VHH binders against Profilin-1 (pfn-1). Designs and how they scored, part 18

Target 1, 132 residues: Profilin-1 (pfn-1), of Caenorhabditis elegans (q9xw16)
Amino acid sequence: MSGWNAYIDTMTAAAPSIKRCAIVGAADGSVWARTEADNVFKASEEELKTFVALFNDVTQVPAKGADIEGVHYVVPRTEESLIFGKKENTGFFAVKTKSAVLIAVYEGPNEVAAQVRKAVESMQTYLNNAGY

## First folded at step 1 (VHH)

Design k37 (from k27, 13 letters changed; framework vhh_3k1k_2)
Fold by ESMFold2-Fast, scan of step 1:
Structure k37 (fold): chain B 132 residues (1-132), chain A 124 residues (1-124)
Amino acid sequence: as target 1 above (132 residues)
Amino acid sequence: QVQLVESGGALVQPGGSLRLSCAASGFTFSDYSMRWYRQAPGKEREWVAGISSAGDYTSYEDSVKGRFTISRDDARNTVYLQMNSLKPEDTAVYYCARGKTLWSYHPSQTFDYWGQGTQVTVSS
């Protein structure tokens, strides 16, 4: 938890449009680190457990969407280890590594989505290479 | 060629302070994040501190938070580690490393360029 906070800080520095984010365990959705204070990532324990289980079969996600912080997102499509969604002026990118799921919620126009995706995928690559 | 040269290591008493420097050459320093790692006797290398390419973000391993400060001077191609309130547990060879990202956990990063290290010894 304490050591994982620097990964959160790295992601938010790489993409300033990230409003809230978290790193959670892929097996159980346990929070390893998250944004705090005015940018608290507010997902419940039960919601995160449900969310990480979506990676067991990402092909089913577009039909039902995904819930993050009590907000239901439309998921237009998925990739093998990537789920992303949109809701009005907000969106998220979530990627799975061997042992973690990274979730980044952003706010703003579509033009910032590419920066957020790049930040999350860069972190995913690094964690996979580090054995996480 | 990329080179990183650490300096400033010394023997110091507990509670003392040291400032380490890392002089970088062979690349555009301002394009890269910089990091400090350390390796204590009988232990593997661990990450200590990191600073973003723009210098607007820093990160630290928990055991050094509040005691160590990382900074950079891009005009001099140098990254610094100010170490205050030193403890015997801080005794290690300190290494400067170049990277594109900041990391707080003990990750293997085989593609980073490393310096030769500078020895810090904290003893009573």
Scores: ipSAE 0.000, ipTM 0.147, lowest interface PAE 13.2, mean pLDDT 80

Design k38 (framework vhh_3k1k_2)
Fold by ESMFold2-Fast, scan of step 1:
Structure k38 (fold): chain B 132 residues (1-132), chain A 126 residues (1-126)
Amino acid sequence: as target 1 above (132 residues)
Amino acid sequence: QVQLVESGGALVQPGGSLRLSCAASGFTFSDYSMRWYRQAPGKEREWVAGISSAGDYTSYEDSVKGRFTISRDDARNTVYLQMNSLKPEDTAVYYCATDSLSEEEYRKLWGSFDYWGQGTQVTVSS
């Protein structure tokens, strides 16, 4: 959806350290929008379906971690609607809204993680208020 | 304040067993999940095993599943890794890790998600 691509653009503009991101359906992991071209988000449909199902049992996720784009991430803790992970100089933040999951993969030193989290959480609030 | 101290590493022969311990202090141990990682020379640190805060859920990396068992003793603030049927490829420094203690602490350390111990060396060789 080109309309959903505007939200991808907003998030990446707010946090330039986001390398790849996507907005997917919370129920099935279907892709609504994602970064394209040189920054294409490369998760498979099967991987995304598995990933969004983690939000059904967030308390178990820190024990097992999470896989995104074939990369295994350490997940240190979760909140009701937030899963985040880290592997070396890469990391991700994923938040659940009423009907969507936003996933942002970033690269950079630890100091950029908070900026990425802020951008993703701001978009989560916006979409929830818009009924998504 | 937060400390994780690993112990139990040793030189063992292939097929041998070891039990690693991680003593935790400086946080409410029973509220946090615990994990084991390992790092072999020249390799990235990799996740090995995890246990939930309640201790009712455990998970393992595929190559150690069926050979390693993670457990916790909240009365002793200790997490364990029982390693059986050890292989030369299990040779690594083993690290204990836990969740970030608070959102404030996470933000202050800017993505320092885990508190890591000093590690304990496991060598599997004949």
Scores: ipSAE 0.006, ipTM 0.262, lowest interface PAE 10.9, mean pLDDT 81

Design k39 (from k27 with V98K T99H P101S P102Y P103L L104R P105T P106W S108P Y109S G110Q Q112E; framework vhh_3k1k_2)
Fold by ESMFold2-Fast, scan of step 1:
Structure k39 (fold): chain B 132 residues (1-132), chain A 124 residues (1-124)
Amino acid sequence: as target 1 above (132 residues)
Amino acid sequence: QVQLVESGGALVQPGGSLRLSCAASGFTFSDYSMRWYRQAPGKEREWVAGISSAGDYTSYEDSVKGRFTISRDDARNTVYLQMNSLKPEDTAVYYCAKHGSYLRTWSPSQFEYWGQGTQVTVSS
């Protein structure tokens, strides 16, 4: 995890409104890196396995929503490699790369959400170009 | 420790040519894409060119396409920037950087090791 932890640190530095985030394997939801200690990303690997499988058919997700860290989020819409959800003042953005899924949980209004989305999509581009 | 040492910068007249070199040490050079950036006074550091880890892909900022060529020599742990048809607008400090991608993308600053840079001045 140590190498991948540097990407976590970078995302949280780019968007300080990210409360917790993780990089997980796209095939199985295995955790490669996550925020730790007081900001530990708490999703179980069982939940993450279910979550990454949503990217197999993102068109089904708005009807069901998504669960992250035991919290059920409303997913208003999806894009081919992007799932995002909202629950009151809290939300998430999740993006799929070739071999990973990046998940960032944030808290704040729509302006904050836009900054978080930009940070996550920038990291998605970086990792795809790096072959991940 | 990771080291990147740029060289080759000089004062040159418009239309002239320079070749910049970046000697790398402290990491497995062939595992990384390499990039050149530049920074003019009062401006943000901008991406100029990139070359893939295998050397089979390159990418350039639009204003330098056709004039600059990035290349690498993995046996010598060196990346080069050949600059032709230099313009006053090319005046800047040039930096090389190791990266996971040769494309112009957002870059985590802690993965960038910047050397001291090499000054290129294009003036008549």
Scores: ipSAE 0.000, ipTM 0.120, lowest interface PAE 14.6, mean pLDDT 82

Design k4 (from k1 with V98A G99E S100G L104I Y107S E108Y S109D T110S F111Y; framework vhh_3k1k_2)
Fold by ESMFold2-Fast, scan of step 1:
Structure k4 (fold): chain B 132 residues (1-132), chain A 124 residues (1-124)
Amino acid sequence: as target 1 above (132 residues)
Amino acid sequence: QVQLVESGGALVQPGGSLRLSCAASGFTFSSYSMRWYRQAPGKEREWVAGISSSGGSTSYEDSVKGRFTISRDDARNTVYLQMNSLKPEDTAVYYCAAEGPPPIPPSYDSYDYWGQGTQVTVSS
């Protein structure tokens, strides 16, 4: 197994409301680790490559939204290294580090969003400090 | 003693094919995502293709999509780049890179590793 699975486990432990998540390469969208089995992260190779390219100009994202796991999300606004969105009862937070993009999909009301955001931002900080 | 050794670079005519290999040693290959990059004279190094540590996901730069295929053989600690329908603009030194997990306290150390490259020239 990938050693990156430990980081998936750390994020999901920090925010149990995360339904599915992945760590992918920032340059190419290649999957380093993802949730599996009952919580499999289903995004295709093509979708992930398209998604990570959104970080090249986050200002364009609110106008077009973002697609994750074949689901189109409304993105109300972005921050420099953060894209987040909503689709009915589902939402996501994605953050970019130097070499990775962390994607976490959650289900439930707005009350869980803050916990998920905190978890992915904490991991973002850790990876950046580790040179990733 | 981590090593990545690229091979397979050659002079080939436009429309031809080449298979590049990258032999890895000194680390747990199956735990690393593998990538191919290239650099033409006077240009910056650019990403070409990537494959996940499990081998279940691959990604490609738009200009090579449909022409290049990345694969891996964990039993041989090798990653491959099959290049078809080669064009003069594919001329570059091709580099293999391994992207591992960052350290986890108390410490499991991992760093990105690079090979020294293999020259691909596409000309008549």
Scores: ipSAE 0.015, ipTM 0.181, lowest interface PAE 7.9, mean pLDDT 83

Design k40 (framework vhh_3k1k_2)
Fold by ESMFold2-Fast, scan of step 1:
Structure k40 (fold): chain B 132 residues (1-132), chain A 127 residues (1-127)
Amino acid sequence: as target 1 above (132 residues)
Amino acid sequence: QVQLVESGGALVQPGGSLRLSCAASGFTFSNYEMRWYRQAPGKEREWVAGISGSGSTISYEDSVKGRFTISRDDARNTVYLQMNSLKPEDTAVYYCAADRYSGPPPLPPTTYEYDYWGQGTQVTVSS
């Protein structure tokens, strides 16, 4: 939806090291908004459906990892509503809200990762408070 | 002329109820998302409730869930906010806003891009 693009813009402004991100439906992985143009988020509908289903039991994720945009990430651990992963110099943070999953892919070291995590968790709190 | 006119604000005791109305004119009401916001003295304007143009998507800020109900009457070009179990912290000027976008409320405050805002109606909850 067009209104959801404002949330993408807010996250990327808060953490410029986010290379690509998306807001998808928690139930089905349907894309509500994603980064576009040079930063297009390229995950398929099938991949996103599989990815959001990981939140049904996050304790199983570290054993198998996670796939985003055709890239397999090592997931060192999970928290109740948070999955994060690393692959060489790239990584992601994904957080679940009541109705959505926010996914942000970044590039850089742990210092950069901390800023990206803060941005997605802030948006998670805002959307949960808004009933999403 | 395009306008949104809020009404129904009053002084009410804690535990009381009020129904706010927002009468819209000058645009195709049924194509717009309608939202209620409020602003207490010295605070930022905060989102309260929203209802989609179709009426099928309704959302509330957590502090008002179970107490407030948003509804719309497209034949009368009016959106309503039924407020029950009012608390002193609900004291604020309540604003009606119309937005052509579907989805969550606009982000505070530098990302506001509403098509139309009303003038507001004062709600005071005091013992």
Scores: ipSAE 0.013, ipTM 0.186, lowest interface PAE 8.2, mean pLDDT 82
Fold by OpenDDE, second read of step 2:
Order: C-alpha cells, then sequence, then structure tokens
Structure k40 (fold): chain B 132 residues (1-132), chain A 127 residues (1-127)
C-alpha cells in the first residue's frame, strides 16, 4: 500500500552511485521510506529531526556543515530546497518537497554527483506536482 | 466484478480537445482516489492527473497544467479528463486507475500498485 518504497527504488535505479537513501517528513524527520538490508539508511530520529530543520534557514548550513548517519559533511553551498555535502569520495544530496525531504547518500568521484542530483531533483519535481 | 472502462480516445489535430471518461463498476467508487496515466510509444507510463475520493484534492503533472482538467461524478461512478489545447506529445494510451491509497501516485506505476486499472484508450494528436 505504501508507495514511498517505490520512490526509493526509483532513485537508486536512476543513480547507481547512491548507496543509501531515505524519504522523511519535512516537519519532524520521521522516516517514511528508506533503503534497507545491506544498504540500510541508519540516521537516527534525532539526527533526522535536526537535519530537516536545516531547511528552515539554508543560508547558515555552509558555515556549520551537516550530519547524516553520524558522518559530518562539508556543505559548499545551498539552494532554497537543496542541501548537498561532501566528504572525500562520498557525499549526499537532500531536497525538500512540500511535505518531505529526500536524502541520497552516494559514493564515487565528483563526476557521479550530477547523476545523483538529477535523480533526487526529478523525484522532487514529481512529488511536488503530486502535492507532496 | 470490478471493471474500469475508458472511452473518448480519438485522433485530433493539434490544438484540439477531447474528453475522456472512465466508467467504474463493482466497487464503492466514492472511496477511491482516481488517477489518469498515459503511455506513449517507447516511453514509460506516466502519471497525468489525480483526484481524491472526496474530490477536494486535485493534482496534475507539469506538462498538462492549464490544459487538462480531471473531475469525477460519483453519481455515475465516472472520472473524466478534459483535454484542451492538445499537442502531438500528448499522443498516448490513456489509462484510468483506482485505489484507496491516498498518497502520491506510485512511481513507477504498476498494475500491482493500484487496486484497479482500465484497459486504456488511444489518444492521437497529429496534423
Amino acid sequence: as target 1 above (132 residues)
Amino acid sequence: QVQLVESGGALVQPGGSLRLSCAASGFTFSNYEMRWYRQAPGKEREWVAGISGSGSTISYEDSVKGRFTISRDDARNTVYLQMNSLKPEDTAVYYCAADRYSGPPPLPPTTYEYDYWGQGTQVTVSS
């Protein structure tokens, strides 16, 4: 019945460099769907609550970075509904929809980042159109 | 027996209009969200529009906003898609789907994600 898991599969299929991803509530960071099994998304509820709150003022995020799954990422810049970070050969893209935050953690060289971004932004657009 | 039957598909010129209908039977229509999907040749099936059971929530994909209108008539167990200002890129088989699920439309859409699917109606926009 839950279609949210399908969105996780769609994003991971669109960008093979995505290792883990999650769809969480924008208001409270509650997990609606996530990668599981060998690629389980492991962010805690408290961490996700803090993370989604970053979207309340994205302009401050580059100064302090962002934490996901206990890993601290440098955030070079932000956009109104986009936060992305880097750490060595890993990174994340997080986009905000009307009601959700989509988080994708990836591994690979900088060249893979564009595909990851495209995957999450495509999903962002789709969900926004659907009212979510 | 549950059944969704689409109708209204035709060949029209660019700029033309069509009104699709989806007649439902065999289930409590008013309790279901109704959605229209379309599948063009060689492309994946894509969500077009949705209307909640109460009719209070309506949504559209970007490419059809301002041109398409979804509506429902619970007395007739029918959902409609009014398509105006049709473009060649609107050419596709249009499908009706029904489901009690009130979340965003499944992606990708499958026959297993919805309670019920219609067989589709062909819409062709060509000069």
Scores: ipSAE 0.185, ipTM 0.631, lowest interface PAE 1.9, mean pLDDT 92

Design k41 (from k40, 14 letters changed; framework vhh_3k1k_2)
Fold by OpenDDE, second read of step 2:
Structure k41 (fold): chain B 132 residues (1-132), chain A 127 residues (1-127)
Amino acid sequence: as target 1 above (132 residues)
Amino acid sequence: QVQLVESGGALVQPGGSLRLSCAASGFTFSNYEMRWYRQAPGKEREWVAGISGSGSTISYEDSVKGRFTISRDDARNTVYLQMNSLKPEDTAVYYCAKGPPLPPPSYGSSDYYFDYWGQGTQVTVSS
């Protein structure tokens, strides 16, 4: 088990609406840690490679959306280090750190999105301050 | 038990040099990234530099690039921060830190998942 699993546990504890999440390398989409067991994060390596590359030009992402775990999400807007998407009562938040991308997939009404974002961005801040 | 002890902090003039040391114990030193942080009065603690367990990956905060050099001696379980061309804005308490387990998963261990810090050493740059 990777020590990075502790960060997964921290994010999932901070936002109960998070169903699955992962920490991946920003450069290549390699999985550093992910939710397991009943909530296994199932994105393929190829998909993650494509996903992390979206951060190279976030301005184009709203036009084409984003795919995670074989699910296509509409991306209303992006920020420099933030991509988020929606599909019905599900969505995702992805934030980029210096060396990683944190992905959280959640389920619930729009009201839960704020808590999910906060959880992911808090981890983003921590990792950035730690040099990751 | 993880223990980090910083030393080398001093008062120096602008343009001067200083070398900080951090003696580590209580963990497999070569398996972990070592880091330097600093905290100026009234400011948040900020990351300064990092060196991977193997020493193959080194990174710096933008403001110290070209002036500071991080290195490690695994035989001595020590990480160093060579600080050259010091500026008044470099004044801070400098902390040594043990990084979390690094990817890939083989580097993950039952050790602590978050950074451990030493007591810090005061660096003051003033004319």
Scores: ipSAE 0.013, ipTM 0.269, lowest interface PAE 8.6, mean pLDDT 88
Fold by ESMFold2-Fast, scan of step 1:
Structure k41 (fold): chain B 132 residues (1-132), chain A 127 residues (1-127)
Amino acid sequence: as target 1 above (132 residues)
Amino acid sequence: QVQLVESGGALVQPGGSLRLSCAASGFTFSNYEMRWYRQAPGKEREWVAGISGSGSTISYEDSVKGRFTISRDDARNTVYLQMNSLKPEDTAVYYCAKGPPLPPPSYGSSDYYFDYWGQGTQVTVSS
């Protein structure tokens, strides 16, 4: 069976501290897969469209921050194809591939953040190599 | 054994249309994502389009959106690329590729990085 949910499951297994995540289209923010039920990723279509457009110029993001699931995150800096942010005890990592943006929201200290970043970057590499 | 056989490449004039086909065998076709890639002389190979095994998730490289359509026929183990409004910049060898298995067997497995590729079919857009 084909399904983008298998990639969500793989990523969350690699970093169990991921609370919610999604794979969305890089061009339009359309949801390909997301966590569901008690862990549902709640971002609206218009919010995701706005969010993926941030990757057109990541250098502007630290001045404005980023909104995910109606929560405003402080973005301390950006890197190539990577936006990450923090708000109190929560944070996110978002990476862009050729066709997708992976967004992972987590809770926990800096050690947890490092594990989550590694998981999303590994999936980014995998999807880029697979042509996505 | 896995086999992918592309066909449909031809010389066409700018503004023309072509339909590429990729006949697959040796695996359970409906369980796998199928992709089209292309490579122009002296350029890096680039991804063109992808379609999930269910057909519900479809994606395109920006330069081909609105002009190319990927589709699949699981009963015939075939993936298609309908190319309309062709431009000289579309001149390339087009390759069909089998995507990764879903679900992946394990995270970080080397099997994640291996696609099976066909021999390619040449598309030339010129006068």
Scores: ipSAE 0.012, ipTM 0.157, lowest interface PAE 8.5, mean pLDDT 82

Design k42 (from k40 with D99E R100S S102T G103P P106A L107P P109L T110G T111S Y112D; framework vhh_3k1k_2)
Fold by OpenDDE, second read of step 2:
Structure k42 (fold): chain B 132 residues (1-132), chain A 127 residues (1-127)
Amino acid sequence: as target 1 above (132 residues)
Amino acid sequence: QVQLVESGGALVQPGGSLRLSCAASGFTFSNYEMRWYRQAPGKEREWVAGISGSGSTISYEDSVKGRFTISRDDARNTVYLQMNSLKPEDTAVYYCAAESYTPPPAPPLGSDEYDYWGQGTQVTVSS
């Protein structure tokens, strides 16, 4: 559909444990691209609006956790442009670029999380360098 | 709601034994590695023992090897620390922690930046 779908494909290819992912506007949570079909990213724009607002003060997020697709995740800690959560054998990584938030929901053993983070952060770096 | 509650801490003489328990609730216990930490007065919190979710991997810090035994009962959502041949240097507050993956860079052992922590139980070894 849009050029942003290519970046979704790049992230999912880089980390097979990613089940669903999305690229959304950092300002309002508007969906720019998302996984579709059998792996449809189900978060509503209303939920995403709330989620991206977490980056306004990441220090508060560990105390309350984060919700994605109606699922509540524990957030052990945060970084300036990184929010990650865990729930049993699932989790998510969310990184903020200049204008976007990249969200990847994954499933698998603990070892796969490192690959998911790398995939998302690589895209973050690329988009930042591209001005997005 | 997630909760870890330690119990079993007491005052014992050197050479004595204690069995600590940590009762977990509010999460899928079997999916988490369970760990014991301890913090002596004026010292940093240190890792003591760990047991994987499946129970197949067990590890200890060197100073407690041969004396302490970690185990888990998934039916009771409880992890245990059997402490034998206790020494005065074992005196500390003992904490239970539930762990899953932490993206790198991982916090140092004993950090509070793990998934879940208990409030601790006091163990005092003194003649």
Scores: ipSAE 0.006, ipTM 0.214, lowest interface PAE 11.7, mean pLDDT 89
Fold by ESMFold2-Fast, scan of step 1:
Structure k42 (fold): chain B 132 residues (1-132), chain A 127 residues (1-127)
Amino acid sequence: as target 1 above (132 residues)
Amino acid sequence: QVQLVESGGALVQPGGSLRLSCAASGFTFSNYEMRWYRQAPGKEREWVAGISGSGSTISYEDSVKGRFTISRDDARNTVYLQMNSLKPEDTAVYYCAAESYTPPPAPPLGSDEYDYWGQGTQVTVSS
């Protein structure tokens, strides 16, 4: 069965510039689904636990940045349920829902970033409306 | 109406090749992991190959690795199984399935059913 994998597939179909992504539990960072094979999302269990805890106080994140897949990203600003970062030509968007955190890593310029953000925010809205 | 229709099954000699097709309708094909299963005479149904909705994750049962290739064409709502170097032990009815996974339970993406099965297509490998 691949219930949560369908959501990964929906996000990557909506924004093909997403290189890797995952849906993890907001409370503990446990992986519900992630990209695999050539697009494997490589974050460790401990890194994800640390990452989801950032949503407890997003105002502190720009001062220290964020680590995903062993890569340190500069976080220029945050919004209440959104953390995003950049490192050279790569970046990520992470959004929190009621029960989950969606993380998408992409490569490309700012116009690509906008498409990725739209995809993760659309999924955030859908999952919140579904009670997740 | 949700429907999966397999085709391409035939009688072939050992060492031969076949391509099975599974045409899907009635659901959002790209949102589902597509899998092939087979059931040999007198045996339980077993998993053969799987491909994620994005096509990025592909997996095979050990006995078919290197011989079978699963692929999908989302524009045609079809999943394929290319079978090469066929052996008598590959003789079975081959089934197409669309599957969902829930840890925790995922909300449905427009469908109330999580798993769909086709009726199967017979593959016989003998001289």
Scores: ipSAE 0.019, ipTM 0.367, lowest interface PAE 5.5, mean pLDDT 81

Design k43 (from k40 with A98R R100T Y101G S102Y G103S L107I T110G T111E Y112S E113Y Y114M Y116V; framework vhh_3k1k_2)
Fold by OpenDDE, second read of step 2:
Structure k43 (fold): chain B 132 residues (1-132), chain A 127 residues (1-127)
Amino acid sequence: as target 1 above (132 residues)
Amino acid sequence: QVQLVESGGALVQPGGSLRLSCAASGFTFSNYEMRWYRQAPGKEREWVAGISGSGSTISYEDSVKGRFTISRDDARNTVYLQMNSLKPEDTAVYYCARDTGYSPPPIPPGESYMDVWGQGTQVTVSS
């Protein structure tokens, strides 16, 4: 699991607006890696279990939104392996790989969102190609 | 139900003014950047203006800068487009749209990161 921290660092380096992020198991929401210290990702495993289950039927998520770290986000729309949400000047991107869910929470204007998405999707592609 | 409804379109003379409104419902209005688009007959839909959720970031298409003003009233869940010094080339159906939030400005013409659109309102500028 310690090796997964490198991927956390890669995503946070790719998008400075990312405040917190995590890599969790797609099946159960177990935490494989997360930002720590001043930028600790605070979602509980119980919350993450609920969150990753959203990918079982993404079409229903816009109707109810999504919760991360006790914060409720509006989800404008979803894609098959992508859930993103907004709350004022904050938001998140979550992408699903073969075995994991990558979550990035960001802060900033809409202009930064594209960079955050690119960061998580790049990691998604890499991990998928690696079999994860 | 998420919905946008435009109003205010009319026939005006060149040099005239018009104020469009877009009433939003079914979502937390202040969380979203709102945009105006327009589509002239036989042309592609083009971005006109945008305003961030907080209203702190505003952008315009070059051809409307200095003439159009986008604003929002979150208490009324409404975004406005004040159009002054109207020209015949401003003739189009004007659409209000909700930005999903992952497309950086400027929004390319024809590219849609908007997930909610109004029905449009007709603006005609003619002598």
Scores: ipSAE 0.017, ipTM 0.285, lowest interface PAE 7.0, mean pLDDT 90
Fold by ESMFold2-Fast, scan of step 1:
Structure k43 (fold): chain B 132 residues (1-132), chain A 127 residues (1-127)
Amino acid sequence: as target 1 above (132 residues)
Amino acid sequence: QVQLVESGGALVQPGGSLRLSCAASGFTFSNYEMRWYRQAPGKEREWVAGISGSGSTISYEDSVKGRFTISRDDARNTVYLQMNSLKPEDTAVYYCARDTGYSPPPIPPGESYMDVWGQGTQVTVSS
């Protein structure tokens, strides 16, 4: 445990509909912290390395989608430093900071998605302000 | 016993400089990441800076970046905070804290992961 789990706990407390999440290095996708046990974030390090590289050019992502935890998500559009996807009743939000990528997988309708997005964007702002 | 003792707090004028020291005892200092926090009157405690056990990973809160420098001297079991270009809004009690873990990459400033705190040292920036 590296201490980064405190930030995962903060995000999941702010948005209880987050089922699994992780904080990974922006350069290499190395896991700094992830949810564990019954809520274990299951993405491999190879998949995460591929995923964080998507932030090098987010405009290419809607054409091909994104894979997280072996699940292919449709990415309808991207925003600066933000990739999000949807598949049936599940979805994800991923945001890039200076040094990290935050990934949150949730379940629920669009109202729930808005809460999750707010939680990850708030943490993105906080970490950027802290120099991460 | 495990202890952290801060020193160096003083009254300084805006634009001045000050160096805070935090002396550690009762544990293997080089194994731990060390943090500085501060609390102004009527405000929440906020993280200021952090340094890994190896000294290779250093991080700062944005408002102090470029003005403050954290460093450590493991031979003396001491962590330092060099504060330059001080502003009235830097007025606070400054606390040294020990992180519960030893780990690169940088550990974020979560207070719940600090298990030892110093008593604090008062820094006042006023003309």
Scores: ipSAE 0.006, ipTM 0.158, lowest interface PAE 9.9, mean pLDDT 84

Design k44 (from k40 with R100E Y101G S102Y G103S P104W P105D P106F P108S P109S T110E Y112E E113D; framework vhh_3k1k_2)
Fold by ESMFold2-Fast, scan of step 1:
Structure k44 (fold): chain B 132 residues (1-132), chain A 127 residues (1-127)
Amino acid sequence: as target 1 above (132 residues)
Amino acid sequence: QVQLVESGGALVQPGGSLRLSCAASGFTFSNYEMRWYRQAPGKEREWVAGISGSGSTISYEDSVKGRFTISRDDARNTVYLQMNSLKPEDTAVYYCAADEGYSWDFLSSETEDYDYWGQGTQVTVSS
């Protein structure tokens, strides 16, 4: 959790509605950085390994949904490098870069979701341009 | 000026085929998710099919899987819905919608949940 903590801080500053987030390895789901303390991202290593494998074929995800932090989310659709889900007032956006997956869990209405998506996609672009 | 214009709706016999087209103008088409919705008389507008901006993600409502195919031609700013093995239950006004990807509710019947909507094209399946 060394230099990658700065990116977690940048994302949460850009979209305060993000409740918990993490940056994990795309190949294995290993945690590079995550929110801590009162906002700790609680997904297990086994759950994250399963989650990142969903990016191998995102077209299958809407039929099954996705599990994050032991919560089952309905995934209405996916894009090539984007999985997102909803569960009542909570949701998530997950984007894949060359070597990482960024996961942000948020609470709030559609207007808040738009800001979270913007923050996550902006970070995705930055990391891809940086070779990650 | 942003516009979506649907065409191709017609009266067709059960078992027949139709191809609907939606011509888009006034925005960067390739950046937008495109969807087809339909609305039968007295019913809410329902989602039929969707295709991502990249074209890599495609999804369908269960009752049309295997019969309908959504595609896009970004060079022509057009999305298509190929409809095969048509049934009387497919009778509806068909609408296309464009979205930056921020309004993701496939069941939403509210026009303001999407960036842009077309005027619709009537499909009637009857002998």
Scores: ipSAE 0.000, ipTM 0.121, lowest interface PAE 15.4, mean pLDDT 79

